# Designs tried in a protein design chat: VH-VL binders against NAD kinase (nadK). Part 120

Target 1, 268 residues: NAD kinase (nadK), of Syntrophomonas wolfei subsp. wolfei (q0aze0)
Amino acid sequence: MKIILVNNRFKENTEKKAQEIAGQLSALNVEVIIDNGLDEPYAGTVDFIMVLGGDGTMLRAARRYGQRAIPVLGVNMGTVGFLSNIEINELAEYLPLILREEYSLEARMMLEVAVFQQQSLLTRVFCLNELLLRSNSPRMLSFALEISGQKLEPYRGDGLIVSTTTGSTAYSLSAGGPIADPQLDAFIVTPVASHIINKRPLVVSPEREISLHLLEEREAIIGIDGQIKMDFGAENRVLIKRAPHPLLMVNLKAKPFFTSIDRSLQRQ

## First folded at step 7 (VH-VL)

Design F13 (framework fv_patritumab)
Fold by ESMFold2-Fast, scan of step 7:
Structure F13 (fold): chain C 268 residues (1-268), chain A 122 residues (1-122), chain B 113 residues (1-113)
Amino acid sequence: as target 1 above (268 residues)
Amino acid sequence: QVQLQQWGAGLLKPSETLSLTCAVYGGSFSGYYWSWIRQPPGKGLEWIGEIYHSGSTNYNPSLKSRVTISVETSKNQFSLKLSSVTAADTAVYYCAREGFTEYYSPYGMDVWGRGTLVTVSS
Amino acid sequence: DIEMTQSPDSLAVSLGERATINCRSSQSVLYSSNNKNYLAWYQQNPGQPPKLLIYWASTRESGVPDRFSGSGSGTDFTLTISSLQAEDVAVYYCQQYYSTPRTFGQGTKVEIK
């Protein structure tokens, strides 16, 4: 068995804890590859991915490895989040089940984001939460939104979010989008500070293709999962669609999504 | 390792249509742009166009009115048609894959076919 | 269209000596978001298809000898062969993949002096 251990090198004690766990796994004849975020993703085949950290570390792991159809387990290390399944102090209890492959998998849809320069593909990235198109200056954007060949009236405002259901509780929520059951597959299209009356969030089929381009010369950026920033100008077009593979999240322990989000909203 | 095999007619008369096919073996056809590049004898390289497995195409504007690239995804094949040929179209024609890293970007033509010499004789 | 211009058109270098080829693009091929130059170098031996040597201006393709290196950013790029070997006699092309159409330099023929 070969496992990738994903951690955040910049968090205190995380590297030391990752080394401890790697040693424990090696004692059980498990080969361990450590991904601390500084190098290219590991290119070889692996059987399992263990993510040590919070939601941010899980989002990075999902972008790097989510399309490989490999089980991914989130192990929380102090930071409250939605994407971890067990706590670090529970790992020893659950490790035998992991090694025997005695767990269920929850499939989470991901986005495929392709950015073009004058019809040339510049980059293709995957994400678990959302794409954010936003202005990089005080000036609002004017942009075109097309859904499966259907051209909507131009948008004016600060931007737009295209989110998965998993991402419904991230930036989309802050912009007024609905809370979605993460077990549903759908895109949520949420305007950011629209100046056009009656622009509403849209919930659309995950089989839809969404394209965006600017109608005026403006400074804009595309954000991916709040972690990657890409320049976006009038010569660019972005195409967003369902990624080929969902993220396969390991479920060792029941997570009460609705009660957790309800408590979070009461504390706002 | 990924291999490209190409075939098609090598001799044409002016006004005929060039037809070449490229087949992909030993790797994934999906997720890549597949290109046609030509090289007249003793001259440099000219990009003709590219196609994605979905059928989306980009063509060199100088050839756009005469060129069509198509895919047969079930066979892992893509094909070039160039209409109304002249002696200026005499060249070795290559199919190639534009490489792509899983998490970053395109990085150049990393796999090439062996080339097909096409001669247009009047 | 992005025009690619190489210099020199031909170069004669003694075995073991340094060979330097320059490439200029008519506009920047640097994508600021990932800090990569969309610029590749190819080697073409007689009767063979081109072989990818360098991509993103300075990254060596797997299996390419250490004597080959690429440098530059934006519009000005250089391919260096630090110690020319007999098997390096070939035509070298730069190519941009920042926009369509993809464009190549006119080629530089490297010969033994």
Scores: ipSAE 0.537, ipTM 0.792, lowest interface PAE 2.5, mean pLDDT 89

Design F14 (framework fv_patritumab)
Fold by ESMFold2-Fast, scan of step 7:
Structure F14 (fold): chain C 268 residues (1-268), chain A 122 residues (1-122), chain B 113 residues (1-113)
Amino acid sequence: as target 1 above (268 residues)
Amino acid sequence: QVQLQQWGAGLLKPSETLSLTCAVYGGSFSGYYWSWIRQPPGKGLEWIGEIYHSGSTNYNPSLKSRVTISVETSKNQFSLKLSSVTAADTAVYYCARAGFPDWLPYYYMDVWGRGTLVTVSS
Amino acid sequence: DIEMTQSPDSLAVSLGERATINCRSSQSVLYSSNNKNYLAWYQQNPGQPPKLLIYWASTRESGVPDRFSGSGSGTDFTLTISSLQAEDVAVYYCQQYYSTPRTFGQGTKVEIK
């Protein structure tokens, strides 16, 4: 058995804990690869991915490894979030189940985001939460949205979010989008500070292709999961589709989504 | 290990259609871009176009009205058709593997066919 | 279109000496978001197809001797052969893959003095 431990090197306690866990797993004849986010993703085959940290670390792991159809377990180390399944102080209890492969998997859709310069694909990235198109200046954007070849009336405002259902509780929520059951597959398209009063969030089939481009040259950015920023100009086009593989999230204990979000909203 | 074999008619008359085929051996056809590049005698390289294994194409705008690139995935082959040829189309034509569309695609050509000399003359 | 211009058109260098070839793009081929230059170099021996030498401006292709190196960023790029060997007599091409159409420089012919 080979396991990748994903952590954030800039959190001293998580790196120390990752080394400790790696030692424990090695003593059980498990090969461990540590991924602290600084190098390229591990290219070899692995059986399991354990993410030590908060939702941000889980988002990075999903982008790096989510398309490989490998079980991914989120282990929380104090950062409150939605993507972890167990707490670090519970790991010892659940480790035997992990090693015996006694767990269930929940599939979470991901986005495939392709950015073009004219007709040249510059980069393709995957993400678990969302793509954000936003202005990088005080000037609002004018941009075109197409859904499966259907051209909508131009958008004017600060930007647009294209989100998975998992991402419904992230940026999309802050911009006025709906809370979605993460067991559903759908795109949620949420305008950001639209100057057109009738622009509403859209919930569309995950089989749709979504295309965005600027109608005027502006300083704009494409953001991915709040972690990656890509320059976006009038010569660029972005194409968003459902990714070929969902992220396979490990469930070792029941995590009630609706009661968790309800408690979170009561405290806001 | 990957090898490209190309074939097609080498002698054409003005107004005819050039047809060349490239077959991929020893590696995966799927997941790659496949390109055509030409080189007139004694001159430099000119990119004609590229095709992804699913059939999506990009063409050189100077040739787009005359060029069609197609794939036959069941045979691991892709083909070039260039219509209404003239003496200016005389060149060695190369097929090449030009891009891996993983998370960071590239469009440099890492594997090349041997080339096919096409002469357009009356 | 992004136009690629090489200099010089031809170059004569003694065996064992350094050969330097320049390539200039009409617009930047650096993608600021990933800090990569979408630029490749090819070697073409007489009667043969081009062979990839360098990609991402400075990454050497597997099997290419370490005497070949690429440098530069944005619009100005250089291919260097640190110690010319007889088998290096060839035409060299730069190529951008930042935008369509993919474009090549006009080529630089390297010969022995």
Scores: ipSAE 0.352, ipTM 0.690, lowest interface PAE 3.5, mean pLDDT 89

Design F18 (framework fv_patritumab)
Fold by ESMFold2-Fast, scan of step 7:
Structure F18 (fold): chain C 268 residues (1-268), chain A 121 residues (1-121), chain B 113 residues (1-113)
Amino acid sequence: as target 1 above (268 residues)
Amino acid sequence: QVQLQQWGAGLLKPSETLSLTCAVYGGSFSGYYWSWIRQPPGKGLEWIGEIYHSGSTNYNPSLKSRVTISVETSKNQFSLKLSSVTAADTAVYYCARQGFSDWYPHGMDVWGRGTLVTVSS
Amino acid sequence: DIEMTQSPDSLAVSLGERATINCRSSQSVLYSSNNKNYLAWYQQNPGQPPKLLIYWASTRESGVPDRFSGSGSGTDFTLTISSLQAEDVAVYYCQQYYSTPRTFGQGTKVEIK
């Protein structure tokens, strides 16, 4: 069995804990690869991915490995979040189940984001939560949104979020989008401070292709999962579609989504 | 209906700089790539380069060291400069719009009438 | 660079008969994200600028007679004129707009037999 341990090198104690867990797994005859984010993703075949940290570390792991159709387990290091399944102090209890492959998998859709400059592909990236297009200045954006060849009336405002259902509780929620059951596959398209009255969030089929480009020269950025930032100008276009593979999240214990989100909304 | 009007010097001596301008009437200048294409007498079409209204350019690598395309968005104009001309640069020069349909490029749908440029001593 | 090659260089066709022109690209011009071939066909009459006939390999430009049709995908494309008329005597060019530099075929001259 070969496992990748994903950790955040810059979070206190996560590197030390990763080494400790690697030692425990090696004692059980498991080959361990540690990914602390500094190098390219491990290119070899692996059987399992264990993510040590909070939601941010899981988002990074999903971008690096989510398209490989390998089970991914989020192990929380003490920060409350939505993407971890067990706590670090529970790992010893659940490790035998992991090694015996006695767990269920929950498929979470991902976005494929392709950014073009003219007709040349500038970058292709995958993400679990969302793409955010927003102004990088006090000036509002004017931009075009197309859904599967259908041109919507131009948008004017601070930006737009194209989210997965998993991302419905991230930036889309902050912008007024709906809370979606992560078991559903859909794009959620949420305007950010739209100047046009009656621009509503849209929930559309995950088989749709979504295209965005600016209608005027503006300073704008594309944000991916709140972690990657790219400049976006009038010469750029972005194409968003469902990624070829979902992230396969390991479910070792019931984590009640609706109770968790309800509790989170009471605390904010 | 969108129309392109082009003008510039038609007679040049070797080593001079070719300068042509294309003006856009009857439609939006913004949101399109604007191209220069040339055609030597009796020969085929050769793409020179393109420019977006923002000023972003792509050039034919064979001409890149000699070509500059620029925009004057306030006038809905774009211009071609080709330096160090030789007899091989004798051609009809066309300006054209890269069209869009359903948000995707679809080819050059509007063309200027062409300017014959002759390079001779 | 994507090289575009047309065949034949010239053809003579009788009025009312079918004309077929082929175009090959040195690499695929199929844009996988939207499943469209970024290939166009142009008609050029003597002394005139080129006129767009077909884009996305098979979509006819507005105002172009239905006797003109395009077909093909990836690297192999065909322009067909089902019933040649006198005004169709022209040079025809294929062009890819998949990548820069934009490239044209060498042209096919269509003449009346």
Scores: ipSAE 0.000, ipTM 0.397, lowest interface PAE 18.1, mean pLDDT 86

Design F19 (framework fv_patritumab)
Fold by ESMFold2-Fast, scan of step 7:
Structure F19 (fold): chain C 268 residues (1-268), chain A 124 residues (1-124), chain B 113 residues (1-113)
Amino acid sequence: as target 1 above (268 residues)
Amino acid sequence: QVQLQQWGAGLLKPSETLSLTCAVYGGSFSGYYWSWIRQPPGKGLEWIGEIYHSGSTNYNPSLKSRVTISVETSKNQFSLKLSSVTAADTAVYYCAREGFDILTGYSPYGMDVWGRGTLVTVSS
Amino acid sequence: DIEMTQSPDSLAVSLGERATINCRSSQSVLYSSNNKNYLAWYQQNPGQPPKLLIYWASTRESGVPDRFSGSGSGTDFTLTISSLQAEDVAVYYCQQYYSTPRTFGQGTKVEIK
């Protein structure tokens, strides 16, 4: 069995814990690869991915490995997030189940984002939560949104979010988007500070293609899961569609999504 | 200096489509928003909508279902179409340029150049 | 939509005296990132299109006489004509250009007393 441990090397506690866990796994004849985010993703075949950290570390793991159909377990090491399944102090109790592959998997859709410059593909990235188009200057944006060939009325405002259902509790929520059951597959299209009074969030089929481009030259950026930033100008176009493979999330214990989000909204 | 010249049919019957055109002379068409504003006799100003030289539009929600603004960049012209007119659409219609500040990206001074207006009367 | 309300609807002022027009927006038109109020004032003489007088609430357009001044911030704005001249008989409109739709006040008619 070969396992990738994803962690953040700049957090002293997570690096030390990763090494302790690697030692425990090695004693059980498991090969361990440590991914601290600085190197290229491990290119070899692996059986399991264990993510040590918060939701941000899970988003990085999903971007790097989510398309490979490998089970991914989120192990929380701090404030409870939405993407972890167990706490670090529970790992020893669940490790035998992991090694015997005695767990269930939950499929979470991902976005495929393709950015073009004129007619040339500039980059292709995957993400678990969302793509954000936003202004990178005091200028508001004027931009076109097209959904499966249907051209909507132009938008004017600070930007737009195209989110998965998993991302419904991230930036989309802050911009006024709906809370979605992460077991549903859908895109959520949420405007950011639109200057047109009746621009509402849209919930659309995950089989649709979403296209965005600027209608006038502006300084804008495309943000991916809050972790990747790319410049976006009037000669650029972005195409968003459902990624070929979902992220396979490991469930070792029941996660009370609806009660968790309800409590989160009450304390805000 | 920039001048806006506007023209179109001044007399319409109910249910017809209003069509007005505004041409820009003496200055750049690119880099500005071009607006339509109307004023019923004895009443105030109502913003209809705007268009950027690229074709991007914003419309007044109260008129959105009936309004189309289009641009002909090669001729430095933009046009207003308002469908299904009624007596309530009787007004002087103005085209105007909305100032645009390259440094800030926002309109710094509202509408700085206006056409002379076209009186549109809707009657049976 | 941002509603613009002017007061008074009309006023009569003697030549050489001060005219004051107030404008209130239903929400702030101050853009915090550049600290500018996106508010303009227009003058409309009978049979003419509106003419821009003031933008950014207090900046006078080129060619506009010094007697015209604008003040205010956020939601409350004032246009002042310090010494009314005969040529100033007109209807005055405030307008926000912070968001679409662009909206105007209902107008204030200034007449000689």
Scores: ipSAE 0.000, ipTM 0.363, lowest interface PAE 22.2, mean pLDDT 85

Design F2 (framework fv_patritumab)
Fold by ESMFold2-Fast, scan of step 7:
Structure F2 (fold): chain C 268 residues (1-268), chain A 121 residues (1-121), chain B 113 residues (1-113)
Amino acid sequence: as target 1 above (268 residues)
Amino acid sequence: QVQLQQWGAGLLKPSETLSLTCAVYGGSFSGYYWSWIRQPPGKGLEWIGEIYHSGSTNYNPSLKSRVTISVETSKNQFSLKLSSVTAADTAVYYCAREGYLEYSPWGMDVWGRGTLVTVSS
Amino acid sequence: DIEMTQSPDSLAVSLGERATINCRSSQSVLYSSNNKNYLAWYQQNPGQPPKLLIYWASTRESGVPDRFSGSGSGTDFTLTISSLQAEDVAVYYCQQYYSTPRTFGQGTKVEIK
């Protein structure tokens, strides 16, 4: 059995715990590869991915490995989040179940984001939460939105979010989008500070293709999961579609989404 | 190691259609753009076009009216058709893979051996 | 289209000496979001397909000797061979992959003096 341990090198305790866990797994004849975010993703075949950290580390792991159809387990290292399933102090208890493959899998849709310069592909990324198009200056953006070949009236505002249902509780929520059951597959399209008063969030089929381009020369960026920034200008276009594979999240214990979101909203 | 094998008719008369095929062995066909590049005798390299495993294509504008690239994903093959050939189309034709890692392309990292195509009476 | 221009068209260099080839693009091939120049260098020996030497302007392809190095950013790029070997006699091409169509320089022939 070969396992990737994903950790965040910028969190002091995570690196030390990753080394400790790798030692414990090696003692059980499990081959371990540590991904601390500095190098390219591991290219070889693996059986399981264990993510040590919070939601941010899970988002990075999903972008790097989510398209490989390999089980991914989130192990929380302190701050409670939505994407982890067990706590670090529970790992020893659940490890025998992991090694015997005695767990269920939950599929979470992902986005495929492709940025073009004219007809040329500049970059392609996958993400679990959302793409954010926003201005990189105080100036409002003017941009075109097309959904499955249907051209909508131009948007004017600070930007637009295209979110998965998993991302419905992230940036899309802050911009006025709905809370969605992550078991549903859908795109949520949420305007950011639209100047056109009647622009509403849209919930659309995950089979649709969404394209965006600027109508004026402006400096803009595309943000991915709040972690990656990509330059976006008037000669660029972005295509967003459902990624070929969902992220396969490991469930070792029940995680009640609706009560968790209810508690989170009451704290604010 | 990934290897490209190419074949097709090497002798053509003016006005005929050039047809070449490239097969991919020893690695993944999916997730890459696959290109055709030509080189006239004693001249430099000219990019003809590319295709993704899904069938999405980009063509050199100077050749777009005459060129078609297609893919046969079940066989890990892609093919070039160039119509209405003239003596100016005489060249060695190469198939190649554009390397791509998660976020960025990096250039043509795997090449076929080339097929000499001569257009003459 | 992005036009790629190399200089010189040919050069003769003694064995063990430094060879320098320049490449200029008609517009920037720097993708600012990842700070990578979408510029590659190829070596072509007679009767053989081109071989990738350098990508992202300065990253050496696996198996390429470290006497080969690439430098530059935006529109001006250089390929350097620090100590020319007999096997380095070839035609060298730069190529941009920032936009479609992909375009190559006209080539630089490197010969032993």
Scores: ipSAE 0.015, ipTM 0.573, lowest interface PAE 7.4, mean pLDDT 87

Design F4 (framework fv_patritumab)
Fold by ESMFold2-Fast, scan of step 7:
Structure F4 (fold): chain C 268 residues (1-268), chain A 121 residues (1-121), chain B 113 residues (1-113)
Amino acid sequence: as target 1 above (268 residues)
Amino acid sequence: QVQLQQWGAGLLKPSETLSLTCAVYGGSFSGYYWSWIRQPPGKGLEWIGEIYHSGSTNYNPSLKSRVTISVETSKNQFSLKLSSVTAADTAVYYCARENFGDWSAYGMDVWGRGTLVTVSS
Amino acid sequence: DIEMTQSPDSLAVSLGERATINCRSSQSVLYSSNNKNYLAWYQQNPGQPPKLLIYWASTRESGVPDRFSGSGSGTDFTLTISSLQAEDVAVYYCQQYYSTPRTFGQGTKVEIK
């Protein structure tokens, strides 16, 4: 058995805990690869991915490994979040189940984001939460949104979010989007500070293709999961569609989504 | 390992239409751009165009009015048609895959063997 | 269109010596957001299709000998063969994949003295 341990090098305890867990797994004849974000993703075949940290670390793991159809377990290190399944102090209890492959999987849709320069594909990236198009200056953006070949009236505002249902509780929520059951597959399209009076969030089929381009030369950025930023100008186009594979999230214990989100929102 | 096999008519008269086909074996056809490149005898390489498995195309502007690239996804094939040929179209024609690493495109890593096309009266 | 220019057109180098080929693009092929240069190098032996050697200006393709290396950024790029072997006699092409149309340099013929 080969396992990738994904950690966040910027957190004090995470690197030491990853080394500790790697030692424990090696003692059980498990081969361990540590991914702390410094190098390119591990290119070899692996059986399981264990993410040590909060939601941010899980988002990075999903972008790097989510398309490989490998079970991914979120282990919380003390940061409150929605993407972990067990706490670090519970890992010893659940480790035998992990090694015997005695767990269930929940599929979470991902986005495929392709950015073009003069019709040339510059980059292609996957994400779990959302793509954000936003202005990088005080000036409002003017941009075109097209859904499966259907051209909408131009948008004017600070930007637009295209989110998965998993991302419904992240940036999209802050911009006025709905809370969605993550077991549903859908795109949520949420305007950011639109100047057009009736631009509402849209919930559309995950089979749709969404494209965006600027109608005027502006300083804009495409953001991916709040972690990757890409320059976006009038010569660029972005195409968003459902990724080929969902992220396969490990369920070792019940984590009730609705009561968790309800508690979090009441504490705001 | 991915391999490209190409075929088509190699001898043409001026004004005819060139037709070449490329078939993909040993790997995924989906998720890549598939390109046509040509090379006149003793000269350099010229990119003709590319197609995504969905059918979306990009063409070299100098050839756009004469070029059509199409896909047959069920057969893992893509094809080139070049209309109104002249002696200037005499070249070896290659099909190729443009590959992607994490986060970025990178070069053309798999090439067909080439098809010599001669245009003469 | 992005124009690619190579120098020299031909290069004669003794076996075991260093060969250096230059490539210049008419505009930058560096994508600032990911800090990658969309520049590839190909080797072409007579009668054969081109073979990818280097991508992102400096990353060696799998199976390519370590004597081949790429360097440069923005508009100026170099392919280096640290110790020329007989099998390295070929024409070498640089190529940008930053925008369409994709464009190639005119080629550099490497031969043994």
Scores: ipSAE 0.195, ipTM 0.650, lowest interface PAE 4.6, mean pLDDT 88

Design F5 (framework fv_patritumab)
Fold by ESMFold2-Fast, scan of step 7:
Structure F5 (fold): chain C 268 residues (1-268), chain A 121 residues (1-121), chain B 113 residues (1-113)
Amino acid sequence: as target 1 above (268 residues)
Amino acid sequence: QVQLQQWGAGLLKPSETLSLTCAVYGGSFSGYYWSWIRQPPGKGLEWIGEIYHSGSTNYNPSLKSRVTISVETSKNQFSLKLSSVTAADTAVYYCARELFTGWSPYYMDVWGRGTLVTVSS
Amino acid sequence: DIEMTQSPDSLAVSLGERATINCRSSQSVLYSSNNKNYLAWYQQNPGQPPKLLIYWASTRESGVPDRFSGSGSGTDFTLTISSLQAEDVAVYYCQQYYSTPRTFGQGTKVEIK
C-alpha cells in the first residue's frame, strides 16, 4: 500500500506531524509520499490520499489528485472546516479501518475549467468549489454567459461564480447563491454585484457546458477555489464542464451536512 | 510501476488507415491525459495529440484532418487512427502518459516502448 | 504554434567533461500567474523511448542523476550535464507544454570524443 500525505508547509508543526505519521505508517509496511505543497504533485500510482489540514489544504489536494479516482481523507489539524472527516487526535483510532479499506466513499462533483486564448488552450484546471470571474479594478465588467450554446443577455457587474454543490457554502453563498445538498450534482451560477435588475442565481444541469468571455476590455481575473488567480482579458474564453471524476471523499464517521450548516449559520 | 504496452499493424500501404492501441497496466487509467508521439527514422519527436480518459481530445493541427484518438476505459486502453497514410507517416509511434494535476496537461512521465510503422512506397 | 529551437545539433564531449545544450522558444513559456516555466527535457538513448529528465525548467525527475540540471526562464533554457558518463550518449529534446500543440526541439545528439 502506498499513501500520499498532503500537508501545508506554511503551517507550524504540520511538517513535523506529517513526518511522525509517515513513520507510523512505514512501521506498518505502508509506503508514504509526503506532499507539502512545495514540489510538483507526486506522479506515481498510489492507493490512498490523506490530507492533513483544513479546507484550503483539501481544496489543493482535490485539484492535484481528485481526478485520479483515489480515496481522499481529510484529517483536521485544528482548522474549522467542512471538508475534513476526522480530527488528528482520532487518526490512531481509525488507522486500522483505513488499512483494511473499511470505509465508505462520498462522491463530490468537480468542475473542469479550460481557459483559452483565441483558439489555443492556455490552461486546464479542476476545482472542488468554484470558478470566480471578477473585476480587478473599480470598473464593472460586461461579459457573455452561454449555457450549452444558449446565449443569455449580457451581464454587467463585478463578476460571476460558477460553483459545484460542494462550493454552494463558499463564495457562492456570500454572493447570494442557494445552499445546495452536496449529494446533488448541479452547477450553481451566481452573479456578483450585478448592475442588471433581476439577474438571479441559476441552478443548472451538470451535463451542460458553461462558457464565459468579456464583451469589452477590462482588468479581470479568473479565480479557482480562492487559491489560483489568472489574468483574464477580452481575447480569453473559459469553458466549464463537469469533471470526468468526482472527488472520492473517505467517510469514516457520520458528519451530517444540514446540521453542520445550520450550526455554522448560527455562529457567535 | 505503471507500464504501457502498445501494439498494432507495422506494415501499411499508401492510403490505408494506421491503427495502434496502448494498454495501461500497474496503475490508474482514469484521471490522466494519454498522448501519442511519433518519430520518423533519424528525425525528432512530433506530438500527435492527447486524450483525457473521458474522451476529450487535443490534436496537432498539422494532423487534425487525419487523426482520431479514442479511449476504451473498461479495458484501460486508448488508440490512435491515422487515415490516408503516405511514406511520410513512416515512424516509430509512442504512447505516453501526461501528468495532469488540475493546472494543465503537463509533461510526459511514462512512455511505451514504441511501435515501428512502415508505409510501403 | 510555439517553435522550439535547440543548439547545437550535435556535440562531442570527453568522458567527465561538461555538456551544455540550449533551447529557445518562439514566445515565453513562463506563466506569470503561477511563475512557472512550462518546459521539460527528455533523454533518448539509442533504440529506447524518450525518458523524462527535467520539468518546470529546473526540477529533476525522481531517479535522474544529479549531474543533470536545468536552468533558464521565459524563452531561453539550458540543460547541463556536469560530468558526462558513457550512458549519457543520447539525443536530448526540450518540450514546451505551455499551449497546444505541444512542441519539441529538433534534438541535440551528445557523443563521446
Scores: ipSAE 0.000, ipTM 0.443, lowest interface PAE 13.9, mean pLDDT 86

